# Designs tried in a protein design chat: VHH binders against UPF0159 protein Ta1429. Part 9

Target 1, 206 residues: UPF0159 protein Ta1429, of Thermoplasma acidophilum (q9hib2r271to476)
Amino acid sequence: EKVRLIKYSNEREEMQKVLALLMYPFAEDASGIISRIKAMELSEASAILERIRDLRKNRRMKVGRPFEAVNYVFEVTTNYGAFRDLQRHRFLSIVRKPLTVSYGFDVPPIIAKMPDLSEEYAEAMKDAERVYRIIKERYGAWIAQYAVPFAYRYPVVFTTNLAEATYFIELRSTPQAHFDLRDIAIRMYNEIKSVHPSLAGIIKFV
Short names: E, the ipSAE of ESMFold2; O, the ipSAE of OpenDDE; V2, 0.75 times the mean of E and O plus 0.25 times the DockQ between their complexes.

## First folded at step 4 (VHH)

Design s42 (from a12 with Y107T; framework vhh_3k1k_2; at its last look DockQ between E and O 0.01; V2 from the best seeds 0.00; counts 0 for: pae E 20.1 > 2, framework grips, unsure alone 60.6 < 65, placed apart)
Fold by ESMFold2, look of step 5:
Structure s42 (fold): chain B 206 residues (1-206), chain A 122 residues (1-122)
Amino acid sequence: as target 1 above (206 residues)
Amino acid sequence: QVQLVESGGALVQPGGSLRLSCAASGRTFSEYAMRWYRQAPGKEREWVAGITGSGGLTSYEDSVKGRFTISRDDARNTVYLQMNSLKPEDTAVYYCAADYYEGSGLTPSDYWGQGTQVTVSS
């Protein structure tokens, strides 16, 4: 699967945590604010978050730091070219492994539309696989990865938070982004929305 | 520059259907991420649906999911919004928008059409 959300927490608890962090500077004490938030109906909490969403008039208006408290773990499998662009964003942690030929390769849409070129492209990818396997046998996987073209897929696990995810998703909904990276961003948005429909509302400029 | 022209807005009864079109010009259409927005009287403009360039990944606002379908035809430089099971709350001016970086790719640009009126009432 290209994008999988593999770890997240209960949405009500995450919403309560965000609201507590937003309200704490104005509270008499922490016990009072925690009690008020625990008593709050989900619909009331959602309405507050939607008010915050409404105050964001464009992509350049960042979400607040309390949204950094909502954490996610994703596994993303995409071609290495798209991963290099993904890597430039400020994700909190990336777990890496060497490039390999084991996950197959992507064919860019423009090449896929041209039958003769698509065939030549596939031949080049198979040649690279052959070289990779020769080098791997002699020198191991870490050296052999240098023979892997960027079109080959590269699985990665990373952690992020809702504030950083919002920034990434909203930035990569622009046409500047390569299609693959935009595809990843939309899939991340849909994964978050599926498990955190109320919190996903802060991601306004998809 | 990108020019966008919406069409297809009409008066329709609740439960009816409409198909909106947005014709784009000025650049290769496949480079655009395309979105539909709507603005009801007295309300802020809100996002409705989006479709990426090339390959056509789609997304929808919750209130229209399952009723509206966004699609594109890159050969005709056109994006569509098929709207089914229309409700009075769908009454709005519908806008097509495109996101593209001009020239160098470092100058972000948002392009908007003129809008087309959709009215859902008895």
Scores: ipSAE 0.000, ipTM 0.104, lowest interface PAE 20.1, mean pLDDT 79
Fold by OpenDDE, look of step 5:
Structure s42 (fold): chain B 206 residues (1-206), chain A 122 residues (1-122)
Amino acid sequence: as target 1 above (206 residues)
Amino acid sequence: QVQLVESGGALVQPGGSLRLSCAASGRTFSEYAMRWYRQAPGKEREWVAGITGSGGLTSYEDSVKGRFTISRDDARNTVYLQMNSLKPEDTAVYYCAADYYEGSGLTPSDYWGQGTQVTVSS
């Protein structure tokens, strides 16, 4: 699976946290906020979130700090080339292993459409694999990374929060985004939506 | 420790009205947020309405908005659910629940009553 949401909390609990944080600046005390939150259910909470969503007119309007309280852990597999772009998003706390040739490789669509080039491409990737293995055997996995082409798939794990995920998803789901990152962004959105259907509503511009 | 006792459940015709009561024990009733839940046969328990302690803010499930009203009398340690325009779909056991916050966090325990049967049938 290309994108897997591997850690998340119960949506109700997460919504309660978000609501508490949203209300706090305007409330007299935390006790009152908690009482209010405890008095409502998912439908009411969702309605509040929908109102917040509706206040956002464009993706430049950030969802705010309250949504940083909702955390996610993802496992994402993309090619190293795309990963390099993903890595520029500092809000992602990425944990990763050394590059390898063990996870296969992507074939660019333009190449895939041309059988002759596709075959040549595959041959080139196999050659790279051979080189990688030679280097790995002689000098170890860390040095062998230099022989890994961008097209090879690279699974990583990262942590993020709903605010940052919203930013990333809305940014990278646009038609202007690279297709690999767009795919990742949309899949991330769908994963979040599958477990947090109400909270996912805050991700408005997908 | 809070004990809750529901009352007022009955058989009524569609379009009828009913008022449920929930009496709570204890001296700090005003600090509790109170909720009504209901459970129909073969269905999961669902939230119906809630009211805060301080401020008396109310919330309702969409299906009961405009028909049901939750209120409380702190002097009598009682929460009420006025149910108007009742429908067969409202048939369920109705439960009262209390949630308390002491300032150190949410209390881990919610308190529940035994429930009262509401049946809407022609």
Scores: ipSAE 0.000, ipTM 0.180, lowest interface PAE 15.7, mean pLDDT 89
Fold by ESMFold2-Fast, scan of step 4:
Structure s42 (fold): chain B 206 residues (1-206), chain A 122 residues (1-122)
Amino acid sequence: as target 1 above (206 residues)
Amino acid sequence: QVQLVESGGALVQPGGSLRLSCAASGRTFSEYAMRWYRQAPGKEREWVAGITGSGGLTSYEDSVKGRFTISRDDARNTVYLQMNSLKPEDTAVYYCAADYYEGSGLTPSDYWGQGTQVTVSS
C-alpha cells in the first residue's frame, strides 16, 4: 500500500531496447541492431547487464542514458515532509491528490520515544482532523488540504525510469538517509525486482 | 526476526502438479513484493516468478509462463506457487525471497527461506 508499482513493461522487450540503445553509437544501421538483439538469448543479454553492473565502482557513477528508456509508474503514500524530500529526485511526471487525513499520520521517531509527547502529538493530529472534516464538508477537499499537518500521509503518482530509480534507491537506502525515504527506497527496489529481476541487477549499491 | 519458510516440495511424475507455500513469520509482510527462485545441481540460482506487494501484478520467467501461477494470501502472510504440467527440467530446490527494511537503522536485508526440494522424475 505504501509503494505500489502501477505500470511496467515486459522485461525481455525492455532489455532488448536497452541493449539496442547501448549498441547504437557503434553501429552503422539501427534496424540491423534490433534484428540482432531479438535473436540474442536471454542468458547472453543478462550477462551483458552484469558486465555493465561491474563497471560501476560506486553510486556516484550513474548508469548510462539507455536505462532511462525503461519506465515505471509508482504510487507512493507518504507524509508531506517525506514527499518534500522525494521531490528532489527528478521523476518525470508527478501527479498528486489533495492532502488528506484518510491514510493516517506518522509520528517522528524522536517524539515516538517520549510517551507523554507522543500522546500529545496524536491528540494534536486528531484536532487537525476535526478542522479538516468541517472545511471539507463546506468547501471541498482541495481547500480542506490546507488544514492537513505535514505528518499526514497521502498518495502521489509519479513516472520514473530505471536510471533515476537506481540513483534514488542507492542514495536513499543508506544509513544517512531520512527514515521514511529509506523505507520507500527499499519497497521500490523490491517492486522492481519482483517484475524485472535481470534489470533490477543494475541497482548495485543497496 | 523475519523468517521465510517454504513447504510443499515433493517427488512428482512428469505432467504432475504441486503447490508450494512460503509463510513469513516475525513480521507482517502483506505490503512487500515476494519472489520465487530455483536452483538445480550445477546451475546458478534463477528467478521463477514475482508478485508485487499489492498482489496486483505478477511476472514469470518465460519457461514457466502458462504453467506456473504465483498468488498471495495476505491474511495468512503466505505466498503460493502453483506448478502445473511439471517437466524433469523443473527439478530444483525452490526458494522464496523478499527485501525488508526494519526501520531500525540497520542495513536492509535480503531474506531467503531454507528451500523446498521439487523432483520431477518417473
Scores: ipSAE 0.444, ipTM 0.771, lowest interface PAE 2.3, mean pLDDT 81
ESMFold2 (binder alone), look of step 5: mean pLDDT 79; pTM 0.809

Design s43 (from k1 with S109F; framework vhh_3k1k_2)
Fold by ESMFold2-Fast, scan of step 4:
Structure s43 (fold): chain B 206 residues (1-206), chain A 122 residues (1-122)
Amino acid sequence: as target 1 above (206 residues)
Amino acid sequence: QVQLVESGGALVQPGGSLRLSCAASGFTFSSYAMRWYRQAPGKEREWVAGITGSGGLTSYEDSVKGRFTISRDDARNTVYLQMNSLKPEDTAVYYCAADYYEGSGLYPFDYWGQGTQVTVSS
């Protein structure tokens, strides 16, 4: 499974936005907050984020609504079963392609450990692929998608925010989580951390 | 099994250039984002640059933006940091880092190389 960060915003600007929103309830007006945040040293901003991180004692303590203002666009290529689980996490799917057989399929780990079942599973996938191609040739890809088994991978573009990403990553990176979602969660974490190292610090329980 | 090995550090004059390399092994390199950090004597470790996995988006710490370029060669499992217009304040040990999850592992692991020393001095 493949996770690709498509779009993110400058970290300093995103941090300024989050800090302004965090300060808003305690201020007389927004313009004063904006001026103060723009003058703030990067090290001071990072210290505030570290303090917020320290206040969360476990995954049940959610990050605050200001972190919903930090947005990411991801393309995730995964099987339909894993996609159904992703839909439960309040990720906004922007666009997707019709379900397809072009990106391969995943064999569930329990089946992969059983050679006879693994072979039968692969053969069933080949049979479904044949049916898919017949329907696609006659009726097109959007009709043919209904013949694609849940095991096949397809790309979906999602928009998410830092609060939702934190919830998803912390929940799905644990050893008890579904294998496909664990891989997606760790890849998303690594993508975010590589462009937003300070903001990624709010994701504590990975 | 997972290993990151940095190289390319040297003593260089102010205004000079260096290219650091980080050779990765033991995981599916092209699927994982990679990061460079540095640590000067008596200072905390500082993030320098990051590159996403197959998407190849890059990000930089403000003080190196325009001078440093992160890139990767997935066929060689290597990430690079091209450093131009070097300043004395760039003097540090430079580290390559990646988060990798071994499927049977308990938790994802934060992997670091041993570091490579860059000294900018006349």
Scores: ipSAE 0.281, ipTM 0.692, lowest interface PAE 3.9, mean pLDDT 81

Design s44 (from a12 with S109E; framework vhh_3k1k_2; at its last look DockQ between E and O 0.01; V2 from the best seeds 0.00; counts 0 for: pae E 18.8 > 2, unsure alone 64.2 < 65, placed apart)
Fold by ESMFold2, look of step 5:
Structure s44 (fold): chain B 206 residues (1-206), chain A 122 residues (1-122)
Amino acid sequence: as target 1 above (206 residues)
Amino acid sequence: QVQLVESGGALVQPGGSLRLSCAASGRTFSEYAMRWYRQAPGKEREWVAGITGSGGLTSYEDSVKGRFTISRDDARNTVYLQMNSLKPEDTAVYYCAADYYEGSGLYPEDYWGQGTQVTVSS
């Protein structure tokens, strides 16, 4: 699967953290806010999040730092070119594999629509694989990476939080985004929505 | 600095013809894939035509095939879009773009022009 949500926490507990951080600046102490939030029904907590969603009139209005308290771990498999763009986002951690020919390659739609170029593209990818295997046998995988075209796929594990995920998803789900990043953004949104349906509501401009 | 500058956009009647130019400065683009895009009001920017640097292989979106012709003059560092049999649907801002990775939709174009307006109406 191109995007997998590997780790996440219980939604009610995450909502409680976010609400506590949102309310703390207006409280006498943390204990009073924590007690009030623990007493909330899920429907009341969800209603507060919906009010915050409604206040966001456009994607330039950020969701705020309290949403940094909700963390996710994703595994994303995409071509190395798209990975270079993905890595521009601030990740808490990233676990890399060597760039290899083992995960296949992507054929861009513009090339797929040109039969002559599509054949040339496939031949170039096959030639690069052959060179990679020769270099790997002689000099090892780290050196062989330099022979791998960017179209080859690259699995990556990274962490993010709901605030950063919202920014990434709303930025990259637009029609102007590169199609690979747009696809990743939409899939990340769907993964978050499936496990955190109430919190995913803050991701408004998708 | 490196610049791509489109010109030749105008108001034309349906069925008319128009030639767009994209002049590059500050760098030679003979090795770059050159592409035309267009964006109509309220619509997504869409690819129209492309030409590779390696052998002049050309490609066209289905809706313009047979009506539009892309070409390049590497000595003048310029790419052209000849547009014939223009329709009201061709009304858009037309953008020129250059991409070093030649014909790859996987990577962002390296350079973009600012656009030239084409309007097709009676």
Scores: ipSAE 0.000, ipTM 0.093, lowest interface PAE 18.8, mean pLDDT 81
Fold by OpenDDE, look of step 5:
Structure s44 (fold): chain B 206 residues (1-206), chain A 122 residues (1-122)
Amino acid sequence: as target 1 above (206 residues)
Amino acid sequence: QVQLVESGGALVQPGGSLRLSCAASGRTFSEYAMRWYRQAPGKEREWVAGITGSGGLTSYEDSVKGRFTISRDDARNTVYLQMNSLKPEDTAVYYCAADYYEGSGLYPEDYWGQGTQVTVSS
């Protein structure tokens, strides 16, 4: 498993929050909105979200700030090379540990198809591990990061909100996206959908 | 100071199975990744498997993929390595390792167990 949703709130509560924020610009006060939302049936709330979804005609139409109120915490494991690309998405609040050789490594598909080369590749990664360990012992984990190849797996945790997640997922789920990130994006979508089926509807272009 | 204690190592025949356990001290076990390493005679210690903390994501060395399974019980502060279809090449001292981050979390500390001997022989 590469993607794990580790923190989220109740969908009903989140929907109410989003609706409150959506309605606020058009209401006199927050109290009135809250009362109305509390009285609203879940089906009605979902219908409103569906309508909002339908208003989005393309990926460039952002879902808006109200959806930023819905927060997620993900743990994602990918190789460091792919992570470097993920890291360019600055709207993801990434919390990470120093790079290590502790979590194994990926073998590129092209290399995996060639047994001899695959073996040589694996040996090279093991050599890198040895070097990492030597450096770590002598100079600490921070400096040892220099010896970690891109192929080594790198689990990270990041926080995001539904608006940011929507943007990322819709962007990176495209056929043009790098396979590793596309895989992560789709998995993120599925994780969100599994716990927030109504809210996930706002992610329209997957 | 975190202490790790491995157990479960034994002599088994090829094709056999073993389950290793590693009990960890400390109150924050669930927050940290756990790993298994092995060291055969005359060889360097090599990574075998890892499992993350909160998410429980797993990773394996290619040579053990499909045969070994790493898991954890956070309530018991224990990580396990289920080893199936054992081969003579799996003979080694198996070590449990924990990544603990004290203080600011910027300087990870590795803690190791004493190891447990696994011997696969006919």
Scores: ipSAE 0.000, ipTM 0.176, lowest interface PAE 13.5, mean pLDDT 88
Fold by ESMFold2-Fast, scan of step 4:
Formats: C-alpha cells, sequence, structure tokens
Structure s44 (fold): chain B 206 residues (1-206), chain A 122 residues (1-122)
C-alpha cells in the first residue's frame, strides 16, 4: 500500500490553534487567548502538549476535540476490501478514480499460505483482468470497473483530522488489525510525524 | 535485519557546510517518511527536518529553515541532510529515524540510527 500526505498546515500555527481551543472554555474573551498563545514560547507550548499526552493512560482514552481542528489530506492506495474497513473511521473521502486493475491486487494471508489456493486465486484475478480489458476497450473505464474484484488496489483521497488519525493509528497498528490496515496506519503515522513532529506526539499508543 | 546508519559528521568552522547521509540496510525504506533529529549535550533530542515517503513534501525546524535541506535517493535507499551556513549552536549528534512496519511482523518498529557527531567550532 501507498500513503501520500497531500496537504497539511504549518505546525506552529496548528499548535497555536489547538492551544487556543483548549483554553477557550476557561476564558471570557477569545482575542485575549489568541494574544497569549502568540506570545507563548515554543517550549511552553510543547510542554502543554506533553502534559496532555501523559494524561492519556490507554488507547481508549480519546484525545480532546480541539485536535479535530488539525486537518490532513491523504491519498491512500489499497484494495477495495481494506478500503471498506478504512471507511468505518471518520475519514471524509473527497475523490476517487474508477476501480482498476492497474495497481495490482492483494492475496488474503490465509490463501497466500496455501499453494493450491494461492495459484487458483491468481488465475481468478487474471481472468477478471481479461474481462476488464475487453469491457474497457469497448465501453470505457467507468463500465469496466464492475469487473474489478475487491482484491485490486486503487487510490482514494481522504480528509482527516489529528484526533481521528490518532484513533485510527492507535487502533490499526495493533496485531489484531488487518495486515493492510497496519501498514497504512504506520505509513500515515510516519507522514504526520515528518511534518508535525510536536503534534504527532499526541499519537501515543503505536 | 533492518538498520539505519548515519555518516558525514565532522568538525567544521562557522559558516561551513556538511552533508549527512542516512543509509538503510537489510530492507528498503522507499515510500516511508523519514526524519532527522539532533541532540546536544545537556539538551533533549530535537526534530530537525522531515521528508514524506512520496509526494516530496519537506519540513524544517525554524532555526534551520533556509540553511538545511533534506532530500532522498530511493534507488540508493538513502536520505540526506545538506547543512549550510553552520553555526556553533548546530553542534550536536545527528540521528535519522523512521517508523517502519516489517511485512512479516506483527508490530511496527521505531528505527533510529547510531548518530553522527557534528561539531561547529573554530
Amino acid sequence: as target 1 above (206 residues)
Amino acid sequence: QVQLVESGGALVQPGGSLRLSCAASGRTFSEYAMRWYRQAPGKEREWVAGITGSGGLTSYEDSVKGRFTISRDDARNTVYLQMNSLKPEDTAVYYCAADYYEGSGLYPEDYWGQGTQVTVSS
């Protein structure tokens, strides 16, 4: 699977936004909060985020709603079966292409361990590809997509926020998660951590 | 097994340049986002730069922005940190890191290199 971060916002500005939202319920004036946050040193802001991290004792304790204000746009290339499971999270799908055979397919792990079934599975995929090519040539990609088995991969663009990403990554990086989702979760974690190293600290149980 | 190895650290004068390399062995980190960190004596480890696995997005800590450039060469399984206009406060051990899922494993791993020493001093 392939995970591509397409859009993110400046980390310092996102941190200021999260801290302002965390302070909002306890203040009488939003503009006063903004002034204080802008004056706050980076080390002080980071210390507050570390304290919030420390207060979460396990994965079931969710991060606060202010972290929903930090947004990311990802492109994820995975098989349709894994995508259906991914959609159970609060990811907003923005755009996708017609189902296609161009990105390969995934063999379920139990089938991959059985040589006879694995070979039969591969032959079924080849047969589906032949049907796909015939339909695509005659009727185009949007009609041909109906011949594409759920095992085939395709790219989907999602919008998510830091709170939902934290929930997804912590849940789906465990051994109990589907193999494909574990890979996606860790790639997503890496992408966020590479652009938002301080905010990524809230993702604790990986 | 998988390991990250940093190289390129040296003693340089203020205003000098260095290029650090982080080479992965045992497996490929192609399509995995990677990061550089540094740690000076008596200070906590701090993030320096990051590069996404695909899409080619890069990010930098404010004090190094405009002076440092992170890049990658996936064919060589290597990530680089080009450091220009070096200052004494850049003196630190530099580490590369990536969170990685081994295909046959059950758990992801947080890989770190052993570090490479950069000293900026006359």
Scores: ipSAE 0.483, ipTM 0.794, lowest interface PAE 2.1, mean pLDDT 81
ESMFold2 (binder alone), look of step 5: mean pLDDT 80; pTM 0.815

Design s46 (from a12 with Y101W; framework vhh_3k1k_2)
Fold by ESMFold2-Fast, scan of step 4:
Structure s46 (fold): chain B 206 residues (1-206), chain A 122 residues (1-122)
Amino acid sequence: as target 1 above (206 residues)
Amino acid sequence: QVQLVESGGALVQPGGSLRLSCAASGRTFSEYAMRWYRQAPGKEREWVAGITGSGGLTSYEDSVKGRFTISRDDARNTVYLQMNSLKPEDTAVYYCAADYWEGSGLYPSDYWGQGTQVTVSS
């Protein structure tokens, strides 16, 4: 599994946007919000985020709606089984191609521990590839995708926001989470933290 | 297991340059984002720079932007921090860090190196 952050915005600007949205219910007009944003320093914004982080006592205390304004575009290359689990999170927007055999496949961990079964599994995957190629040539990729086993990897582009990412990461980084999604969650957290160190602080329960 | 080892710290005069290295070992290093932090005596640890894994995107704290450059050499499993136009205020122990899960452990890990000392003084 590969997780690739392909688009993010400047942290200071994103923090100012979040703070503007937090102030919106109390602002008399839009010019007041703009004035406050222009006066905002990174240190001031960081202090407010630290205060918000401290007020969240557990995962059930949700990140506020203003954090939905911070957006990320990720490419995740994973098997279809893991992708199905990601699709269940209706908070993620997904852009994808038809399923394909071009990116290899993953052997389930239990089978990988048994050399003879692992070899049989690989042969079954090669047989599926032959069927896929025949169908693709005759009927096109969108029909051929139905011949692709769940084990095959393919890239999927996801759009998400900081509030949804926080929910996903905190939920899927737990010991009880499915191993495929757990790795994706930790990689996603690491990617966000590497470009948005202050904003990543809102992701508390990892 | 993943291990991080920093090197390259030294005594440098103001205006000088220095390159720090963070050597990593373990599973598919190129897929993991890495960060540099620093800590001066009596101060809290602060974030300095970050680089994403497969995407290779970079980000910097405002006070070092334009002076510091983070880069990686995935073939050598190493992340670099090139520091130019060094100031006395840059004096600190520099650390590299990464979040990682081996796939076999019960919990994800926040890995840190032991640090390398950078001193900027005449």
Scores: ipSAE 0.336, ipTM 0.707, lowest interface PAE 3.1, mean pLDDT 80

Design s49 (from a12 with R27F E31R T52S; framework vhh_3k1k_2)
Fold by ESMFold2-Fast, scan of step 4:
Structure s49 (fold): chain B 206 residues (1-206), chain A 122 residues (1-122)
Amino acid sequence: as target 1 above (206 residues)
Amino acid sequence: QVQLVESGGALVQPGGSLRLSCAASGFTFSRYAMRWYRQAPGKEREWVAGISGSGGLTSYEDSVKGRFTISRDDARNTVYLQMNSLKPEDTAVYYCAADYYEGSGLYPSDYWGQGTQVTVSS
């Protein structure tokens, strides 16, 4: 799968955490916050989140630090070129593997539509795989990774939070975004929405 | 609330000129960088030109350099695109966009207009 949501927490508990953090700076008594949040109906909590969504006029108006407390672990399988761009976001990488030829490669859409150029592209990939295998046999996978073209896919596991996911999804889901990252952004949004439909409402500009 | 309204699109002959205008309302215009994009049928939206919030810095896509000029009038909350030496390949819907003075090129725009059609044909 191109994007998999590996780890997430119960939505009601995450909503309670976000609401408590939103109320904390304005409260005279922390114990009162906990009581109010625990007594709150899910519909009431969802209404507050929708109000916050409505107050955001554009992508530059951040969702706020309380939403950084909602954490997700994703596995994304994409080409290294797209991964280089993905790394510019504030995602904490949990695991790193050497680049490999085991997960195939992506052919740019323009090249894929031209049979002769597509064939030359595939031959170049085969040549790179040959070099990769020679280096891997003699020097191991960590040295061989430097022979892997950016077109080859590999999985990366990273942790993000709802605030950073919102920024990434809103930034990269536009028609102007590079095709690989736009696809990843939309898939991440759908994964979050499938497990946290109320919290996903904060992601407004998709 | 926030609105960007483009105007000035028309049918012109090759070699002709047009000035597009974009009137902004609902935000503090002078703090935003303004950009022009265009989208031709069957093509992805392409960045054309940008101007900083201060008006001191302008940038252009290579294909329009020397032919197009972006400018702004902060007193009127308006950004302009002066288009000279128009070519058939300039035919597109032109959109203006606003970005909260964060720089050009990399990030999608905060606000978008609805677009104005420019057709270059004899």
Scores: ipSAE 0.000, ipTM 0.075, lowest interface PAE 22.0, mean pLDDT 78

